Miniprotein binders against D-amino-acid oxidase (daao-1). Designs and how they scored, part 35

Target 1, 310 residues: D-amino-acid oxidase (daao-1), of Caenorhabditis briggsae (a8xj44)
Amino acid sequence: IQERIPDSVVTIIAEKFSPNTTSDVAAGLIEPYLCDDDVDRVISWTKSTIQRIQEYMNEGNPGAESQEQSGYWLQSVKSVPKWLEVMKNVKILTGNELKMVAKRPEHKFGIFYTTWYLEPTPYIKWESDKFLKNGGKIKNSKIQKIEDVEKEFGLFDVILNCTGIGARHLIGDNEVFPTRGQILKVKCPSVKHFFIDDQFYALLNDTTITLGGTADRHQWDRTINPKISEKIFQENCKNIPSLRSAQVISSHVDLRPSRVTVRLEAEPDSKVIHNNGHGGSGITLHWGCALECVELVKKVLAGKPGISKI
Below, E stands for the ipSAE of ESMFold2; O stands for the ipSAE of OpenDDE; V2 stands for 0.75 times the mean of E and O plus 0.25 times the DockQ between their complexes.

## First folded at step 24 (miniprotein)

Design CC2 (from W4 with K10E D27S E65R R98E; at its last look DockQ between E and O 0.93; V2 from the best seeds 0.00; counts 0 for: pae E 2.6 > 1.5)
Fold by ESMFold2, look of step 24:
Structure CC2 (fold): chain B 310 residues (1-310), chain A 103 residues (1-103)
Amino acid sequence: as target 1 above (310 residues)
Amino acid sequence: STEQAEDMIERAHELMQEAKDLINKGSPFRAYRILYKAERLMQDAKEIATRGSPDIVERLIDTARRILSRALLLIEWWRPELARLMLKRAQELVDEAEKILES
């Protein structure tokens, strides 16, 4: 909002900030999920996010040189989704090429491609530093009800709700549900490509590899299950044998804020705008959805001449 | 209560068929929305079956629900063709459960 609405005053209110967020441990690979009838809209959101990543990379930020990665997507049933059109170096593998990388009988089709990824913590710091430098305000607070924002922090022209799973309690959005995923972080510098099949994935970060994964819809359990971590490790070793020598660093459970549709809308006759429900693609869609939020903010402000603050 | 579970899994079976047709017509997100309803019906049917149906029926319903949950994830990640194939197996398990309940 700061960048696209001049003279705005923006305050971020959150219980937790980086480096202590769930986003800080995510793999950050750019790949969209199917979340809208309008496939071109999803692709447009992804494209906008890629452009923001390129801005981040062009400024010489930490890890910028490693914000592209390439790898293999192996499939039992062929799928060539439209979003691949925004990726680099897309190659459907020939039979001989597939044979060289396939590790399981179900690896019957393959796609090699290059995409982008974000190291979450340095990227969030970069965005946060720009936000603060431009006069943005940050308040650390746990908000139980959205109307308490103005009681505690004063009146605002617009309130943006980006609370993820918390929206169930904050505003009663019961269409948001968790998708529980367990991942394993390892170090194995010899692995140079991501690897995704129908069930498991290995995604590269700058110094670690994120191994996954499980996805359990409507599961709230945050407890790490060691048997699941062992299965994730062993099954990824089948796909990438060099992982057998990897150093295991940590396990994590993430409750992704899933929704049947992404909620990107202004509340009727209200100053509240919702931007929520991005599931496992929050990183991939974040900037595109933020740009649409700017348009919604402008629409809300258009009914209030002379207003220059948010 | 057993009649409720039977009605729910029959409805879920119909929704799965509708979703398979939508995938074939190139409308995978519409299929996703329909399958979400089917998955919730199967969860409700499982909870009813736990209290009053033979153990085999509850296991069939739960297995079909897990396959359906996996199919939803596959559609989310742009794999509707694989999801469509998995729905055939889920429908077979529902058919088996329906036959037992009708006896």
Scores: ipSAE 0.462, ipTM 0.770, lowest interface PAE 2.6, mean pLDDT 78
Fold by OpenDDE base, look of step 24:
Structure CC2 (fold): chain B 310 residues (1-310), chain A 103 residues (1-103)
Amino acid sequence: as target 1 above (310 residues)
Amino acid sequence: STEQAEDMIERAHELMQEAKDLINKGSPFRAYRILYKAERLMQDAKEIATRGSPDIVERLIDTARRILSRALLLIEWWRPELARLMLKRAQELVDEAEKILES
């Protein structure tokens, strides 16, 4: 918003901030999920996000030197997702190549490709620093209802709802539900490629590997299940045998704010704009969705001169 | 009632079929929307079945629901063909449940 609407004063209100957010523990792999009827829209969001990542990289931020990773995406059934068009070094594995990589009978089709990833914590810091430098404000507060925002912080010209799972309570969006994900963070320096199949994934970060994972729809339980952790570890070890020597660092459970569709819309005759329900694609889609939010903001602000409070 | 559960299961079965057709037509996300409805129906059916149906029916419904949930995820993960296969399995379980309820 600040970058596209110069005469804006933006305030972020949140209960939790980095490094204590769900995003902070995400693997950060750029891979969109199908979350809209318009596949091209999803891809567009992804492209925009990739561009932002490239900007982040170009500024020489710590860790930004290697925000790419390559690896294998194996499937039991042949499927070539359209989003591969935005990836690098895409190669459909030949039969012989697949045999070299396949570890399960279910690995019947495979793709090698290069994608980007973000370390969420330093990235969020980078964005936050820019935000603050540009005059943005951050307020730590738990808002119960969206109506309370203006009561507590004064009048705004536009209010953006990006509350994730909190939208259920904040605005009564009952279409938001959790998808529970449990993951492991491990250290295994010998692993140089990601490995994703129909059920499990090993995704590289700067110093750790994210092993996953579960995706339990409508599950609210935030408690780590040790049996699940063990399963995640063992199954990923089958895919990547070198992981057997990995050091398990931590387990995490997150509730991904899921909807049938991403809610990226302005309420009619309202100053409220929603940007929510990204599920597991929050990082992948974040900048693209943000850009679209800007356009929505501009529409809401149309005809209002002066400095806009957002 | 058992009848209500049966109706819900039947409707879910229809939705699953519709979803399969949509996947086959290259409209996986439309299928996703339909399957979401089916999942909800199956959840409701499970709740009803728990109260008035044989345990076996409940188990079948629950398993089918879980499969539907997995199918939904698979669509999100750009694996609609695999989702379709899962749907077939779910339908079989639902069919079995229906038969038991009708007996």
Scores: ipSAE 0.628, ipTM 0.852, lowest interface PAE 0.8, mean pLDDT 88
ESMFold2 (binder alone), look of step 24: mean pLDDT 83; pTM 0.820

Design CC3 (from W4 with R79T; at its last fold request DockQ between E and O 0.94; V2 from the best seeds 0.00; counts 0 for: pae E 2.1 > 1.5)
Fold by OpenDDE base, look of step 24:
Structure CC3 (fold): chain B 310 residues (1-310), chain A 103 residues (1-103)
Amino acid sequence: as target 1 above (310 residues)
Amino acid sequence: STEQAEDMIKRAHELMQEAKDLINKGDPFRAYRILYKAERLMQDAKEIATRGSPDIVERLIDTAERILSRALLLIEWWTPELARLMLKRAQELVDEARKILES
């Protein structure tokens, strides 16, 4: 918003901030999920996000020297997702190549490709620093209802709802539901490629590997299940035998704010704009969605000259 | 009631079939929307079944619902064909549950 609407004063209100958010523990792999009926829209969001990552990289940020990772995507059936079009070094594995990588009978099809990733914590810091430098404000507060925002912080010209799972309570969006994901963070320097199949994934971060994971729809339990952790570890070890020597660092549970579709829209005759329900694609889609939000903001602000409070 | 549960899982089965057809037609996201409805039905049916149905029926419904949930995820993960296969299994379980309820 600040970059596209210069005459704006933006305030972020949140209960939790980095490094204490679920995003901070995400793998950060750029791979969209099908979360909209318009596939091209999803791809567009992804492309925009990739562009932002490139900007991040170009500024010489820590870890930004290489925000790419390559690896294998194996499936039980042949599938060539459209999002591969935005990836690098895409190769459908031949039978012989697949045999070299496959570790399970269900690995019947495979793709090698290069994608981007964001280390969430430093990236969020980078964005936050820019935000603050540009005059943005951050307020630590738990808002119960969206109506309380203006009561507590004064009048705004536009209010953006990016509350994730909190939208159920904040605005009564009952279409938002959690998808519980449990993951492991491990250290295993010998692992150089990611490995994703239809059940499990090992995704590389700067210093750790994210092993996953569960995806339990409509599950609200935030408690780590040790048995699940063990399963995640063991099953990923089957895919990547070198993981057997990995050091388990931590376990995490995240409730991904899921919807049938991403809710990226302005309420009719309202100053409220929603950007929510990204599920597991939050990082992948974040910048693209943000850009679209800007356009929505501009529409809401149409005819209102001067400094806008957002 | 047991009858309500039966009706729900029947409808869910129909939706699953419709979803499979949509997947076959290359419209996985429409399939997803339909399956979401089926998932809700299965959840409701499961709740009802726990109150008055044989234990086996509850287990079947539960398992089918889990499979359905997985199918939804698979669509999100751009593997609709695999989802279709999963749906077939879910349908089989639902059919079995229905047979028991009708007996």
Scores: ipSAE 0.703, ipTM 0.867, lowest interface PAE 0.8, mean pLDDT 89
Fold by ESMFold2, fold request of step 26:
Structure CC3 (fold): chain B 310 residues (1-310), chain A 103 residues (1-103)
Amino acid sequence: as target 1 above (310 residues)
Amino acid sequence: STEQAEDMIKRAHELMQEAKDLINKGDPFRAYRILYKAERLMQDAKEIATRGSPDIVERLIDTAERILSRALLLIEWWTPELARLMLKRAQELVDEARKILES
């Protein structure tokens, strides 16, 4: 918003900030999930995010890494979704190429492609630094109800809801639900390609590999299950044998803010705009969704004198 | 009551069939919306079955619900044809549970 509405004063209110957020442990690979009935919209959001990552890379930021990453998606039933059109070097594996890479009987089809990734903590710092230098304000507060924002912090022309799972309580959005995911972080510098099949994945960060994973819909349990971590590790070792000697660093559980559709809309006749419920695609979609939020903000601000719309 | 659980799993089975047809027609997102409704019905039916139905019926409903949840995840990850195959198995388990409840 700050970049595209330069006269604006923007305040971010959150209980937690980077480096202490759930997003800071995410893998950061650009790959969208089916989260809206308009597939072209999802692709557009993804493409806008890629362009922002390219801007981040082109500035040469010290300590911040994002770059192109290539790897394999192996499937038991062939699927070539449209979002691959925004990726580079897409190759459907031939029978001989598949045999070279396949590790399981169910690996019957394969796609090699290049995408982007970003390391979340340095990226969030880069965005936050730009926000603050442009006059943005940050408030560390736990808000119990959305209507309390103006009681505590004064009047705002627009309020953006990006509250994740908290939207259930804060605004009564019961369509948001958790999807519990457990992942394992390891170090294994010899692994150079991501690897995804129907059940497991290995995604590369700068110095670690994120091994996953589980996805348990409607599950709130935040405790780490060591048997699940062991299974994630052993099954990924079957896909990538060099992981057998990897150094295990940590396990994590996150509750992804899932929704049947992403909520990106203005509340009718209100100053509240929702941008929430991105599930496992938050990083992949973030900039594209933010750009749509800018247009919604402009529309809400123009609508304050309702005569101009009539 | 066990009659409520039977009605719920019957409706969930019908929704799973509608979703399979939508996947075949190339509309996986509408299938996803339909299956979300079926998922909630199966979860509610499991809660009722836990309180008053035979253990085998509760286990069949639980297993079918877990398969249905997996199918929803596969649709999210652009693999609706695999999801369609899994829904066939979930429907078989629902049919078995209904057969026991009717006997």
Scores: ipSAE 0.548, ipTM 0.813, lowest interface PAE 2.1, mean pLDDT 81
ESMFold2, look of step 24: ipSAE 0.517; ipTM 0.793
ESMFold2 (binder alone), look of step 24: mean pLDDT 74; pTM 0.706
ESMFold2, fold request of step 26: ipSAE 0.526, 0.530; ipTM 0.804, 0.802
ESMFold2 (binder alone), fold request of step 26: mean pLDDT 75, 77, 77; pTM 0.713, 0.749, 0.731
OpenDDE base, fold request of step 26: ipSAE 0.629, 0.648, 0.681; ipTM 0.841, 0.850, 0.863

Design CC4 (from W4 with R79N E81Q; at its last look DockQ between E and O 0.32; V2 from the best seeds 0.00; counts 0 for: pae E 18.1 > 1.5, pTM E .636 < .8)
Fold by ESMFold2, look of step 24:
Structure CC4 (fold): chain B 310 residues (1-310), chain A 103 residues (1-103)
Amino acid sequence: as target 1 above (310 residues)
Amino acid sequence: STEQAEDMIKRAHELMQEAKDLINKGDPFRAYRILYKAERLMQDAKEIATRGSPDIVERLIDTAERILSRALLLIEWWNPQLARLMLKRAQELVDEARKILES
């Protein structure tokens, strides 16, 4: 918003900020996945996000040397989705190539491709530092109702709702639900490629590897289950035997704000704009969705720049 | 009871087929809600199978539940064609479990 709407004043209101958010523990791999028939819009959002990541990396930020990574997606059922057009170096594995990488009977089809990755905490700091340097404001507060924003912080011309699973409580968005995911972070520098199959994944960060995963819909439990952690580790070791020597660093649980479709719209007869429900694709889509929010803000704003996020 | 588990597995199979039809029609929102009902039925059937069914049936129901959960994620990942195919595999496993229970 600050970059595209001059003379705007932006305030972010949240209970928690980085490094203590769910996004800070994500793997940061760029791959689009949404359940919507508007796949061209998702592809456009993903391209915009990739361009922003390239800007971040070109500024010499930490981890810039690891801007691209490649790996394997092994499938029990053949699928070559359209969103692969966003990726680089896409190669459908031949029978001999598949035999060299397959580790399970269900690995029947394989795709090798190159994508980008993002270290979440340094990136969020980079965006936050730019926001504050440009006069942005942050407020630490837990808002129970969206109408309480103006009671506590004054009048705003536009209010952006980016509250994730909290939108069920905050504005009654009953289509948002949690999808519980448990992951492990490990160190294993010898692993050079990501590896994904139908049930498990290993995604590379600069110094760690994120092993997953689970996806338990409508599960609110944030408690780490050690048996699930052990299963995630052992099953990923079957896919990537080198992981058997890995140093386990930590386990994490996240509640992904899942929705059948991403909610990117202005509330009727209101100054509230919704940008929510990205599920596990929040990093992949964030910049593209933000750019569309700019256009919605312009439509809501009657010649008076002034914006905020919650 | 075993009869209750069979009925729930049959109902889950029907819902999964209806969801496949809706994915083919390009209506993934309705497919998601139908798959949610199927997931609940399979979880209930697994509980009943655990109380009195052979390990083979429980393993087949567990495998089908895991495949269904992945299919729901693939709908969120904008890959409904793979979700449809995984649902077909889950239907096969549920059918196999039902036949074992009936034997």
Scores: ipSAE 0.000, ipTM 0.244, lowest interface PAE 18.1, mean pLDDT 70
Fold by OpenDDE base, look of step 24:
Structure CC4 (fold): chain B 310 residues (1-310), chain A 103 residues (1-103)
Amino acid sequence: as target 1 above (310 residues)
Amino acid sequence: STEQAEDMIKRAHELMQEAKDLINKGDPFRAYRILYKAERLMQDAKEIATRGSPDIVERLIDTAERILSRALLLIEWWNPQLARLMLKRAQELVDEARKILES
């Protein structure tokens, strides 16, 4: 918003901030999920996000020297996702190549490709620093209802709802439901490629590997299940035998704010704009969605001269 | 009631079939929307079944619902064909549950 609407004063209100957010523990792999009926829209969001990542990289941020990783995507049924069009070094594995990588009978189809990833914590810091430098404000507060925002912080010209799972309570969006994900963070320097199959994934970060994971729809339990952790570890070890020597660092459970579709829209005749329900694609889609939000903001602000409070 | 549960899982089965057809037509996201409805039905049916149905029926419904949930995820993960296979399995379980309920 600040970058596209110069005459804006933006305030972020949140209960939790980095490094204590769900995003901070995300693997950060750029791979969109089908979360909209307009596939091209999803791809567009992804492209925009990739562009932002490239900007992040170009500024020489710590750890940003290479935000690319390559690896294998194996499936039991052949599928060529459209999002491969935005990836690098895409290769559908031949039968012989697949045999070299496959570790399970279910691995019947495979793709090698290069994608981007974000280390969430430093990235969020980078964005936050820019935000603050540009005059943005951050307020730590738990808002119960959307109406309370203006009561507590004064009048705004536009209010953006990016509350994730909190939208159920904040605005009564009952279409938002959790998808519970449990993951492991491990250290295994010998692993150089990601590995994703129908059920499990090992995704590389700068210093850790994210092993996953469960995706339990409509599950609200935030408690780590050690049996699940063990399963995640063991099953990923089957895919990547070198993981057997990995050091388990932590386990995490997150509730991904899921909807049938991403809710990126302005309420009619309202100053409220929603950007929510990204599920597991939050990082992948974040910048693209943000850009679209800007356009929505501009529409809401149409005809209002001067400095806008957002 | 047991009858309500039966009706729900029947409807869910129909939705699953419709979803499979949509997947075959190359419209996985429409399939997803339909399956979401089926998932809700299965959840409701599961809740009802726990109160008056044989244990086996509850287990079948539960398992079918889990498979259905997985199918939804697989669509999100851009593998609708695998989702279709999962749906087939879910349908089989639902059919089995229905047969028991009708007996």
Scores: ipSAE 0.725, ipTM 0.878, lowest interface PAE 0.7, mean pLDDT 89
ESMFold2 (binder alone), look of step 24: mean pLDDT 84; pTM 0.838

Design CC5 (from W4 with K10E Q43R E47R R98E; at its last fold request DockQ between E and O 0.91; V2 from the best seeds 0.00; counts 0 for: pae E 2.1 > 1.5)
Fold by OpenDDE base, fold request of step 26:
Structure CC5 (fold): chain B 310 residues (1-310), chain A 103 residues (1-103)
Amino acid sequence: as target 1 above (310 residues)
Amino acid sequence: STEQAEDMIERAHELMQEAKDLINKGDPFRAYRILYKAERLMRDAKRIATRGSPDIVERLIDTAERILSRALLLIEWWRPELARLMLKRAQELVDEAEKILES
């Protein structure tokens, strides 16, 4: 917003901030899920996000440890995802190549490719620092309802809802539901490729590997299940045998804000714009969605001269 | 009522079939939308059926719902063909549940 609407004063209101958010523990792999009926839109958001990541990388920020990573994506049944068009070094594995990589009978189709990963914590810091430098404001507050925003902080020209799972209470969006994901963070320096199949994934971070995971729709339980953790570990060890020597660092449970589709829209005759329901693609789509959100903001602000409060 | 649950299960079964057809036509997201409705119906049916239905029916519906949930995730993960196979299993379980309820 600040970059595209210079005559704006933007305020971020949140209960929790980095490093204590669900985003801080995400693997940060750039790979979109099918979360909209317009596949091209999803791909477009992904492309825009990749461009922003490249900008981030090019600035050479200390701790900007986001890099490219390569690895294997395996399936029991062949299906070529559309998002491959935005990836690098794409190779459909031959039968012989697959035999060398396959660890299970259900590994019948495979792709090797290069994508990006974004370490969430340092990235969020980078964006936050820019935001503050550009005159943005951050307020720590727990808002119960969307109506309380203006009561507490004064009138806004535009209000953006990016509350994720909180949208159920904030605006009564009952279409938002959690997808519970349990993961492990492990340290295993010898692992140099990610490995994703129909059920499990090992994704590379700067110093750790994210092992996953479960995906339980409509599950609200945030409690770590040790049996699930053990299963995640053992099953990923089957895919990557070198993980047997990995050091388990931590376990995490995340409730991914899921909807039937991403809700990126302005309410009719309202100053409220929604940007929510990204599920597991929050990091992958964040910048693309933000750019589209800016266009919606401009439409809402059409005809209003001067400085806009957002 | 048990009758309402039966109707919901039947409708869910129909939606699963429609979704499979859509996947076969290369429209996985439309399939997802339909399956989302089916999931809702199955969840609601489960809540109703627990009142007076045989334990076996509850177990069948619960298992079918879990499979359906997994199929939805597989579509999101760009694995629609595997989702289609799972839907076939879910349909079989639903069919069995319907037969028991009709007896």
Scores: ipSAE 0.724, ipTM 0.879, lowest interface PAE 0.7, mean pLDDT 89
Fold by ESMFold2, fold request of step 26:
Structure CC5 (fold): chain B 310 residues (1-310), chain A 103 residues (1-103)
Amino acid sequence: as target 1 above (310 residues)
Amino acid sequence: STEQAEDMIERAHELMQEAKDLINKGDPFRAYRILYKAERLMRDAKRIATRGSPDIVERLIDTAERILSRALLLIEWWRPELARLMLKRAQELVDEAEKILES
């Protein structure tokens, strides 16, 4: 909003900020989920995010050491979704190429492609530094209800809901539910390609590899299960044998804010705009959804009496 | 009551069939929305089954619900044909649970 509405004053209110968020431990691979019935909209959001990542890379930022990543998607049943048109170097593996890569009987179809990844903590710092430099405000607070925002911080012309799972309590959005995921971070510099199959994935970060995973819909348990971590490690070693020598760094559990559809809309007759429920695609969609939010903000502001010069 | 659980799993079975048909017609997102309803029914049926249904029926409902949940994830991950195969298995478990409840 700050960049596209230049006379705006923007305040971010959150209980936690980077480096202490769930997003800070995510792998950051650009890969959209099916989260809206308009597939072209999802692809457009993905393209906008890629463009923002390219801006980040082109500024020569510290910590922007690896931004493109290539690897393999192996499948038991063929799927070649439309979003691959956004990716680079897409190649459907032939029978001989598949034999060279497949590690399991269920690896029956394969796609090699290049995408982008985003190291979350440095990227969030880059965006936050720009936000603050342009006069943005950050407030650390736990808000119980959305209407308490104005009691504690004063009146705003527009309020954006990006509260994830918290929207259940804050706004009564009971369509948001957690999808529990457990991941393992390891060091193994010899691994150069991501590897994804029907159950497991290995995604490269700058100095670590994120091994996953689990996805348990409607599960709230944040406790790390060591048996799950061991299974994630052993099963990824079957896909990538060189991982057997990897150094295990940490395990993490997150509760992804899943929803039947992403909620990107203005609340009727209200100053509240929702941009929430991105599940496991939050990083992939973040900038494109933010750009649509700008258009919604403009419409809400244009409809208000006494607002001028916008 | 066990009759409520039986009605819920039968309705969920019908919704799973409808979703499979939609996947075949190339509309995986509408299939996803229908399966979301089926998932709610299966979770509710599981809760009711713990009160009075045989343990084997409860386990069948739980397993079917977990397979249905995986099918929803597979659709999210752009694998609707694999999800359709999983739905067939979930329907088989529901059919087995219904047979036991009707006996």
Scores: ipSAE 0.534, ipTM 0.812, lowest interface PAE 2.1, mean pLDDT 80
ESMFold2, look of step 24: ipSAE 0.520; ipTM 0.806
ESMFold2 (binder alone), look of step 24: mean pLDDT 85; pTM 0.849
OpenDDE base, look of step 24: ipSAE 0.719; ipTM 0.880
ESMFold2, fold request of step 26: ipSAE 0.504, 0.476; ipTM 0.800, 0.787
ESMFold2 (binder alone), fold request of step 26: mean pLDDT 86, 86, 86; pTM 0.870, 0.868, 0.870
OpenDDE base, fold request of step 26: ipSAE 0.691, 0.709; ipTM 0.863, 0.870

